# Designs tried in a protein design chat: VH-VL binders against Protein STK_02290. Part 3

Target 1, 225 residues: Protein STK_02290, of Sulfurisphaera tokodaii (q976g0)
Amino acid sequence: QEQLVAVNELNENLGKVLIKIARDSIANKLGILKINLEDYLSSLNDPILNKKGLAFVTLETYYGNSTSLRGCIGYVEAVAPLKEIVSKAAIAAAFSDPRFPPLSKGEFDNIIIEVTVLTKPQEIDVENRWELPKKIKVGEDGLIVEYGILYSGLLLPQVPMEYCWDEETFLAETCIKAGLEPDCWLNNKVKIKKFQGIIFREEKPKSEKILIIKPSEVKCKKEEI

## First folded at step 4 (VH-VL; framework fv_acimtamig)

Design s14 (from a16 with heavy chain D104T)
Fold by ESMFold2-Fast, scan of step 4:
Structure s14 (fold): chain C 225 residues (1-225), chain A 126 residues (1-126), chain B 106 residues (1-106)
Amino acid sequence: as target 1 above (225 residues)
Amino acid sequence: QVQLVQSGAEVKKPGESLKVSCKASGYTFTSYYMHWVRQAPGQGLEWMGIINPSGGSTSYAQKFQGRVTMTRDTSTSTVYMELSSLRSEDTAVYYCARAETYYTFWSGYLNYFDYWGQGTLVTVSS
Amino acid sequence: SYVLTQPSSVSVAPGQTATISCGGHNIGSKSVHWYQQRPGQSPVLVIYQDNKRPSGIPERFSGSNSGNTATLTISGTQAMDEADYYCQVWDSSTVVFGGGTKLTVL
């Protein structure tokens, strides 16, 4: 069995490489960079990048003083090495998020790229499902709700921080994302999994300064209103 | 180049079982889901089920539950679909089809089929 | 169970715009994908995620999805576009296909 990338294996230098992979993959798709993507990824020999990993890529349009969501796509199953997952997620976030038109060349210099690498999701084991809110922690855990292999919803660890949710609301919202009723987490046939993550983010578009963000450090949006 | 190559046409009698293979090449076999879809002569597309080649987990359409089994062999990059207790109405072209595994918050898995096998015609007759 | 409804056939003159509808309850909240199938051939993905076009698919193919109707649009329709067209969504752990539309270019 291949080991998965662990969050504590990722340092600032690897975070910079992950952002570069995302940036270059998008640039190549836009024709700004002309590389053979397969050869590019094959040249990356870091053993950690060659372990299977889970990641989301988030793109935000930068307006100087503010940002707005521009795309967000990821992987929640260990299907490929981290370097390939980040590349594929970046391309999908830029061109395949149906909430937005495909990213244009003119936008490339005005987006911030953020890569969130996930730990392997672990099923939460409780005798009484009413105790599930006590087994998760807003600011540390992301959630996955599963019923079968196609019926699932995921929310990243930073999401309940951004929307000021408590643990019970977090469970309910993840059920809704799975296409289930908000109380789905009380159903014994539904699997609830938790995971942690680390976030690498450009300080501003194309910045060489990459920020490492812990989900617990994400400020509640309600206080900004 | 991505290719999905299926086993050849079969002629079966009612009550027999069929096993169709789909050999993948040109990509990392465990990085994509594989679905099975069939099409009866002159009819539309009918989804049968899905397999994750990485872990071997499966999910089947209710109509086929109890009769269908999907498996894979990672050493040969091959997916199999077995259908038991064949009836004349199981006469169809059977397709394997590849799907991405990436995830979105609003729609879950975006299961669209970017590559299809050439199809395997299975005729069930006495 | 979730149902996708397509017209059984659509006819257009060469060079005209063909539109193929795919009806479903609140389908605008789902991602819709479209496949082209010529006689004796495997289906080919022509549109994915409502309005995205795979590499190699002509620019005359486009899609939209809102409310209760998704639409595949083929502008400047060519004889080579004659085929069956299927819409597809994911719903509650199942893949759902529309019944298919035969496009005739006369």
Scores: ipSAE 0.025, ipTM 0.608, lowest interface PAE 5.6, mean pLDDT 88

Design s15 (from a16 with heavy chain D104E)
Fold by ESMFold2-Fast, scan of step 4:
Structure s15 (fold): chain C 225 residues (1-225), chain A 126 residues (1-126), chain B 106 residues (1-106)
Amino acid sequence: as target 1 above (225 residues)
Amino acid sequence: QVQLVQSGAEVKKPGESLKVSCKASGYTFTSYYMHWVRQAPGQGLEWMGIINPSGGSTSYAQKFQGRVTMTRDTSTSTVYMELSSLRSEDTAVYYCARAETYYEFWSGYLNYFDYWGQGTLVTVSS
Amino acid sequence: SYVLTQPSSVSVAPGQTATISCGGHNIGSKSVHWYQQRPGQSPVLVIYQDNKRPSGIPERFSGSNSGNTATLTISGTQAMDEADYYCQVWDSSTVVFGGGTKLTVL
């Protein structure tokens, strides 16, 4: 069968290596680091990093007391070794996210890098689609909505935690992300998939301290007047 | 290194079926979507549809009304486009074209074509 | 169905700036991509996502997109830039191409 990286195989040391792969891949593309990327990746001999994996890389601009999204790209079906997926996702997040201009050399020291490693998405099958909210759990699951090949949307498991959504709202927002109506999850031609993940994040730009975050530990955004 | 090589020119009669191939090399075949675009003589570009080589999922332009079918063979890194019930107005150059795959930015952002095949001229006449 | 409108032809003197428009209702909310096609050849991507240039495309090519008009700009136009140019968007469930603009240099 398909030999995918399991979330429970990933520890703090591997998380540090994944962040380093992301940072070095971006630095190499910017000309800050001058390496042969193929040789660099080939030198990484850890058996877990050489298993097929799925990952998203998120970049945030750091302002000291706050951050803002700067890029976020991932791969869920292009099956390649985890080390290659993280490298490719990091480069894409920095230079190919259409919401933002390509990352500049001057920004490199002011971004936080976050790597989310995903489990394989699995379609949720129900006889009655009104049961779908009962089959997902905010704080554990990320969602993918697919309608044919043309409409798809993905929300990472930390997203509904950040926005304090319940399961039905999470389904509706993922439909909207896919370019569909909020009640798209009631249409039996729409596929709903769920996955889990683990998050590795720099505490601050270029920090030696890497945080391991479970989606359930993410707090709702607070607004005070 | 990336190449898309299409099958050779064909002459068909009205009512026959067409099957054009597009062989990909120089990249991971299942990591990119493949689109088909045609161009009638002296006319503009017209989109026909898309295939995901990984799972085989497809979507087609409505104007072909069940006449088009797209398939792939992962063992040969080849995509096929079949068009049935040919008419004289199907005379065109048919292109395969590659597009990036990132789930979050599917619709507008990633449906652009970074590499194109050389084209296959299909003439439909009796 | 969504329609993209391009001028059928644009003429420019060598070394001058050529501007090719692509009109569409609220096109500024979409991502616009541009292709160059020389006679007998396959199209070549010259601008993607409104204003991004692929590796190998000269810096004289640039793009913009706002409101109801996207624009491809070629500064210091050269004889080698003579070609048909097509704009392209994604709308709902289909790829939409403009009708194409023939750029003539002298």
Scores: ipSAE 0.014, ipTM 0.542, lowest interface PAE 7.2, mean pLDDT 87

Design s16 (from a16 with heavy chain D104N)
Fold by ESMFold2-Fast, scan of step 4:
Structure s16 (fold): chain C 225 residues (1-225), chain A 126 residues (1-126), chain B 106 residues (1-106)
Amino acid sequence: as target 1 above (225 residues)
Amino acid sequence: QVQLVQSGAEVKKPGESLKVSCKASGYTFTSYYMHWVRQAPGQGLEWMGIINPSGGSTSYAQKFQGRVTMTRDTSTSTVYMELSSLRSEDTAVYYCARAETYYNFWSGYLNYFDYWGQGTLVTVSS
Amino acid sequence: SYVLTQPSSVSVAPGQTATISCGGHNIGSKSVHWYQQRPGQSPVLVIYQDNKRPSGIPERFSGSNSGNTATLTISGTQAMDEADYYCQVWDSSTVVFGGGTKLTVL
């Protein structure tokens, strides 16, 4: 069996490499950097980056004192080494997020790149489904709701922190994200999985300073009220 | 570089079963979903189901539930589609098609088929 | 059961612009993909995610998607573009194809 990347294997130096992979992959697609992407990824020999992993890449447009979402794509299946997943997710976030036009060369210096690496999701088994809220922890766990392979919803661990949700609301919102009713988590045929994550984020566009953010450190968005 | 090569044409009788193969090459087999789509003569494209070659998990269109089974062999980079209890209306060209596994957490899976097999003609007649 | 509606046929003179519509309830909130199928051949992806073109597909192919209608546009249409065209979306639990449009270049 292939081992998945664990959160505790990732440090600041690896976070910097992941951000660099995302930045360089986008720059290559824009023609700002001219590399053979496969050769580039093959040159990265870190054993942790060569383990299969799950990751999301989020792009935000930077305005100095605020940001706005510009793209977000990830992988919920452990299909490739972490280095390849981050590269593919970055390209997809920049050019294949249907909510936005493809990222232009002129925007490249004005976006913040964020990489969230996920642990292997584990199914939560309970005797009584009403116990599910007691088995998850806002500030630590992200959630996946699955009903087959096409009804699937994932919310990252920072999401319920950003919106100040409790555990039951978090379950309901993840059901809605899967295209199911908010009480889907009470259905024995629906699988509920939890995972943890770690966030690496540029402090400013192209910054050498990479922030390591734990989901528990994310503050409620008070300005949305 | 990427190729999906399917098994050859088949002639079947009603009540029999068919098993079509699709051999992938030129990419990492477990990094992409594989879908099966069929097309009856003179008709449009009809989705049958999807398999994740990594874990072997599947999901089938309701119309085919109970009659279709999708499997894979990672050692040969091959996916299989079996359809049982064949009827004359199952006469069609059967395609395998590759899709990315990436996910947008606001809109879900965005499956589109970037490569298709050449198709396998299955004729069901007495 | 989500349904995509396409015209059964479209005719255009060589060099003129062909437009093929794909109707669906609130389709503008979905990603629409388009496939070209020439007689006796497998489908080929010509547009993905509403308006993006795969490598190798000519610039004369473009797409749009808003409200209840997605559109495939082929400018400067050539005889080689004669084919069936299918739109496709993913709708929560299934892949949905339009019925297909036969493009004739006369």
Scores: ipSAE 0.024, ipTM 0.631, lowest interface PAE 6.4, mean pLDDT 88

Design s17 (from a16 with heavy chain D104V)
Fold by ESMFold2-Fast, scan of step 4:
Structure s17 (fold): chain C 225 residues (1-225), chain A 126 residues (1-126), chain B 106 residues (1-106)
Amino acid sequence: as target 1 above (225 residues)
Amino acid sequence: QVQLVQSGAEVKKPGESLKVSCKASGYTFTSYYMHWVRQAPGQGLEWMGIINPSGGSTSYAQKFQGRVTMTRDTSTSTVYMELSSLRSEDTAVYYCARAETYYVFWSGYLNYFDYWGQGTLVTVSS
Amino acid sequence: SYVLTQPSSVSVAPGQTATISCGGHNIGSKSVHWYQQRPGQSPVLVIYQDNKRPSGIPERFSGSNSGNTATLTISGTQAMDEADYYCQVWDSSTVVFGGGTKLTVL
């Protein structure tokens, strides 16, 4: 399984399965569901789910008319089959995101689960670093900034849409996310990578209706007074 | 069953090079980072560096820059740590330790060590 | 160069609560992990991400992390808990260990 999951192989039915994997993995850790997780994952025979994949799981607390971030963890290297990655990312987002306390049983019915499946990040090659903004498209690309193995920052493709950033701002914010100065993208020793993705999201907690979101369809949430 | 099995104890002379191996089994080798940590007799734990077995990327503690090299062989699921220009102060137990590779937005990778090798005692004396 | 400070030793009577501190500037903004090491053995993870227990670690082990101090707490301390304990953080680009605390159960 040298092949990676391609975004165009994923349809609504697979998105529903990915969300279900995330839900069941979290429920099992909370004791709401009592399954052998290894057997559960082994029972999933879809060829696409058994290809290596990259994914982030985002959890948001649902308030009816608004949501707030509750956890977000993922994988940016093709280390395991997509089904295992989504399961591991879901558990990590719920219990191992240090920005938040571990998810409690009482919260399970009040969170929205979102799974973003990524393409493999590709380094952007330019002769002149000032050309980097021209090689990136807000609404299509997510970014990774790397300086060695230890300094890294990632922003998913929907993030610059939500914050109404242009490409230069997107590069600067990703540099800041990596713990570097905003102009880090001008440094030849810093690697800039881009990737694309597809988002599967519950319409509301535990909804059978799963939304398929393209990053370009995410509405600008810029608030000005 | 996760296992990290290290090479056996060694006695070295000052100026020689050390190469310790750590063979992983019971999990997907490329799915976890591997770190090297040493412990001088009666002293605390000292981090030496990290390797990503998937791509081979490495980062070393400043103290060991220029002296340490970490490599891996994916066909044998083995990580190597080589330390050159040995001194008596390099006498220590050397450990390999596994870390999760999932990414967190605020801090990059989380690096805590869930499994450790049994350690390799290296004695450097004239 | 980030530094973690631990007391060199802590003594506790069997059945009493042992607390081991780990001091660091603004350590509450970092994730703290704790390892137990018995003589002649490899370290064992006992707490990760401030307060989470790995499978197989007894409930009497707990952790906290706020401000400038992280704490490992062992309630109902047993003779088998006698060991060296190390705290650890990731600081930007480096793994940092505390100097270690020898816990004696008298």
Scores: ipSAE 0.033, ipTM 0.617, lowest interface PAE 5.3, mean pLDDT 88

Design s19 (from a16 with heavy chain F105Y)
Fold by ESMFold2-Fast, scan of step 4:
Structure s19 (fold): chain C 225 residues (1-225), chain A 126 residues (1-126), chain B 106 residues (1-106)
Amino acid sequence: as target 1 above (225 residues)
Amino acid sequence: QVQLVQSGAEVKKPGESLKVSCKASGYTFTSYYMHWVRQAPGQGLEWMGIINPSGGSTSYAQKFQGRVTMTRDTSTSTVYMELSSLRSEDTAVYYCARAETYYDYWSGYLNYFDYWGQGTLVTVSS
Amino acid sequence: SYVLTQPSSVSVAPGQTATISCGGHNIGSKSVHWYQQRPGQSPVLVIYQDNKRPSGIPERFSGSNSGNTATLTISGTQAMDEADYYCQVWDSSTVVFGGGTKLTVL
């Protein structure tokens, strides 16, 4: 009886609002905007934005013809309304990604913001663990591997598309991401969950044009080494 | 303003059980993990375990497995830590500490403690 | 089991730079956090994710982390900085603290 955001209820207009929430949250933290963030979020009355949701925010530095990763943080627990999750994930991606220094004011106009909204993860239950690859679909599903609270790994639906993985490789890589051996998915004490997602992305820094990307549309780039 | 307020000091006898509370305010209770950390007199910090207040899932340090239980009450925004079969070596200040639940795509969960409770002194003696 | 090694004590004169080391195998691949604890008080986060300062922590606090050593640096050390300092990492499925360093400012 929990109300969660479904991917199919998110349209282009809501995607623009999610990107704006991310932009404004980062700008406020940098002192570019001077708003009360709690009041700002409370003013957003759209019923979909007020449902609990899960999201990742990705920041990329823009060079015109290419981009490079600048931050990526998300939430995988349905603990707060989507508007709050996107705001918190954006701030965390800008200032709390351990791979990067905190985002500076000078960088704000040169980053692309991407918001991936996730469906509620659902456990895949099979009698024979060797059937797991048949229950997931590269191009549709992201994966979570859990062994207790502390061993957890998540790969977004676009990741196996980018790396040209099949379903068994996707399971193995998610096990490795969780800190477990590659065949962890054969252990019946390990939980395997799947989810879907939709990607909203700025075409260029601060653009009014927001791209809607489905994971199945991400093109596999072959390694030809 | 974020606050974590713990229950008061206790004196216990060996073999008894301890239950410490930690009441959270000033933020969305279910959006952060809560950890328990103890410190024996004149000693360093020792991690005991973690609870996710949203679902109630827990994980405990190996040393305390079988003796510690962590629970929460979402209606009162309170986390509890119970420690059974107390020994004199359990004399310590017990802290609750908050950690963000966001997930870094490459490194996993970010487990640093941005706010700590004031501590609960527990003395275990005959 | 993963172990973090800190010196038990460091002494500096007011205005001097204090450095507190935290040694661990390949610690540069982990995120290191630092806590300050004054006598009778709760720990306070002073550095998170190797080198980031929480709001309210003075600029004289900085950190670094590479190879097998993470370092907390306090420039222009003041009497109020006298405290115990603990480094912390996450390893596999557990929180690991260093043994703590007592900083004396005399």
Scores: ipSAE 0.044, ipTM 0.653, lowest interface PAE 6.3, mean pLDDT 88

Design s21 (from a16 with heavy chain W106Y)
Fold by ESMFold2-Fast, scan of step 4:
Structure s21 (fold): chain C 225 residues (1-225), chain A 126 residues (1-126), chain B 106 residues (1-106)
Amino acid sequence: as target 1 above (225 residues)
Amino acid sequence: QVQLVQSGAEVKKPGESLKVSCKASGYTFTSYYMHWVRQAPGQGLEWMGIINPSGGSTSYAQKFQGRVTMTRDTSTSTVYMELSSLRSEDTAVYYCARAETYYDFYSGYLNYFDYWGQGTLVTVSS
Amino acid sequence: SYVLTQPSSVSVAPGQTATISCGGHNIGSKSVHWYQQRPGQSPVLVIYQDNKRPSGIPERFSGSNSGNTATLTISGTQAMDEADYYCQVWDSSTVVFGGGTKLTVL
């Protein structure tokens, strides 16, 4: 479909379905679940799931008292239906994140799955690039920096909250993620895009209960110490 | 089932242009990058460039900049590679190869080639 | 320009372990991928991200990457493993391939 998923269309029941798609896709790849993934996704007839969407899937290892990052992969172009994107992102987060080994069967019951659905990134248009920090809101916006097809940096909306950054630092850090100098956002050839998101997260591994998290609710890491 | 099916072998004269097609099936065409890689007889693999089928944006290897053009047709799930001003050293098997478009926080979009087309042999001779 | 160096050929007896090196400056800071190309056939991904196997690739294929050398290891080498093997990295937004190694199983 041509239409994009909007954040206001996503409720708790859909969040549960997105997490289930992620769980089942990983379980199938691990051989825990034996399904034909294409048939599985085709059976999901919700019209919202069949709209093109953008999503990240984050996996965290659960220790009871704390969690640690175990994988995080996503899509930022509206290239496939949301159901397919979540499935693909989940598999990639589990098996294709270069920072981590492939997820094992023994880990499946000990990971928390989080799905962040993104709005379509919009290029920030300004007369004077020094105005860019004023067009960005920490706690609401994620950022993408693009220079050509292959130089790209992306930071999710919760990241500047976790690191207690202001808007100018957020821009600089996203430039660095793109492999560019921290002041890259002043270069007219560099595209700066912003997007928003909503986070659906398992309360604990495999829980029926999920959390719906707004990026503005994410705690500064300095406060957690 | 994922398939990349390329156009048939061609014989060209020096100075002519080459246009090779690669038809994708078995997956969502716009959700993967397509790369072109060539291999001269008895030689190694040489990367030519990349196209994003979703938006049509491209990036080419410096060696081919100015004489290679990559395009796509989303209605037929087909990618094209055109190489102009052909020389005898352009004799090679030309491959299309797909790569994921997802973003990871270590490599960005810089992924591996999970499926390759069968190759198109192009012979450039007078 | 970044260069990957592979031996041109490696010979091994059936059942023995074959090792194919891929040398590059600080290659351990990059993700290395490996492709197998049998005569007259297209390349096939056998290892991605240094040491991970795609579905359908036998467990006897493994990889490592540290310092200035990445290595593809094939345990219990079989006649069907005769092929050219190419390592690949990304450098400065360009794809770099090694020159390829012909594996002969005698």
Scores: ipSAE 0.750, ipTM 0.882, lowest interface PAE 1.1, mean pLDDT 92

Design s24 (from a16 with heavy chain S107T)
Fold by ESMFold2-Fast, scan of step 4:
Structure s24 (fold): chain C 225 residues (1-225), chain A 126 residues (1-126), chain B 106 residues (1-106)
Amino acid sequence: as target 1 above (225 residues)
Amino acid sequence: QVQLVQSGAEVKKPGESLKVSCKASGYTFTSYYMHWVRQAPGQGLEWMGIINPSGGSTSYAQKFQGRVTMTRDTSTSTVYMELSSLRSEDTAVYYCARAETYYDFWTGYLNYFDYWGQGTLVTVSS
Amino acid sequence: SYVLTQPSSVSVAPGQTATISCGGHNIGSKSVHWYQQRPGQSPVLVIYQDNKRPSGIPERFSGSNSGNTATLTISGTQAMDEADYYCQVWDSSTVVFGGGTKLTVL
């Protein structure tokens, strides 16, 4: 039997392990570590890490008092155990994010690693689509917009907090991420799903201190969007 | 070792239907998308469509919509492509090709093909 | 529909640098992938995401993508590099291939 990872199964100790998996996977790809990645992952026997999961890995360049985005890749399908998903997402965030050049060996000590683990997305099923904003909670829910296999957009739960969006704006922005018009959520052929998440983040590059961030704790930056 | 092994060559008459198989091994079958691409003799590559082996969802190129059907069998790690109402212009080598399912916020799914099947030659003639 | 334009053929002597172009409107805003196909064989990925090489592909292969043109460059071209080369992008909801370039090494 295969089960999906639930957010409430994850604690600080597991968060540290997930960050370590991400960091070691990148280090191995850069030649900083020389391990057999398959053997490494196989040695991780925690039952929770062996459940299928959804995760994003975010890399940020650290400047002491500020950070800037350096990579962000994840999985929106539950295709592998959480330990493998985090490893694959970390490597992809470092080397396969189309916005950035591949991470260099010299950057490794200057990046912060963040792992966001997602709950199983649940479709929001309404007869009147104008009710959709009332079924979503900014600070708790992330959103997925799907139209077939080719149009899919996902925004993490912390994103609308960061940009001070309300629920209707959040729906519109997720439609835009899917490559659709901002009112796509009114189309009954478009699926809207919600999910929750938990964030594990290094306090600073290679820190033993891992922060656990709940999306509701992300403060609005008071930006004009 | 990743392998995609396709069914053997076929000769068909106009109006018949074709069903090509692609058996995957050496990786987790449901962790990658599978695409179908064809190539007429002496011509270039032409995309036909995509299937997600995990859920079975599909999307087809507009040119083939209504004639093509893609399915999979997770118990045998096999993807199928069926093309109906065959014409002589459907004479081609048909390839299955694997693509990663990871997602980027800016570009969506990254659809490059890291492994290809050996191809199945289909000849349609009267 | 989005169109990728490649030259039909490029010819180089052994040891020379071969350059294969792939033209598309604002192609520099897309990720370009390149495939090599030898006669009677399946395509092989040689460059992905504009300029990245898969494991096993020689350093002689490199790529770039800017403005309206993506380029595949093969330095020190060898007889074994003789093949058809295809560029590929994702546009909106479809995979788009270039028409292919036959590289001859004589």
Scores: ipSAE 0.014, ipTM 0.607, lowest interface PAE 6.7, mean pLDDT 87

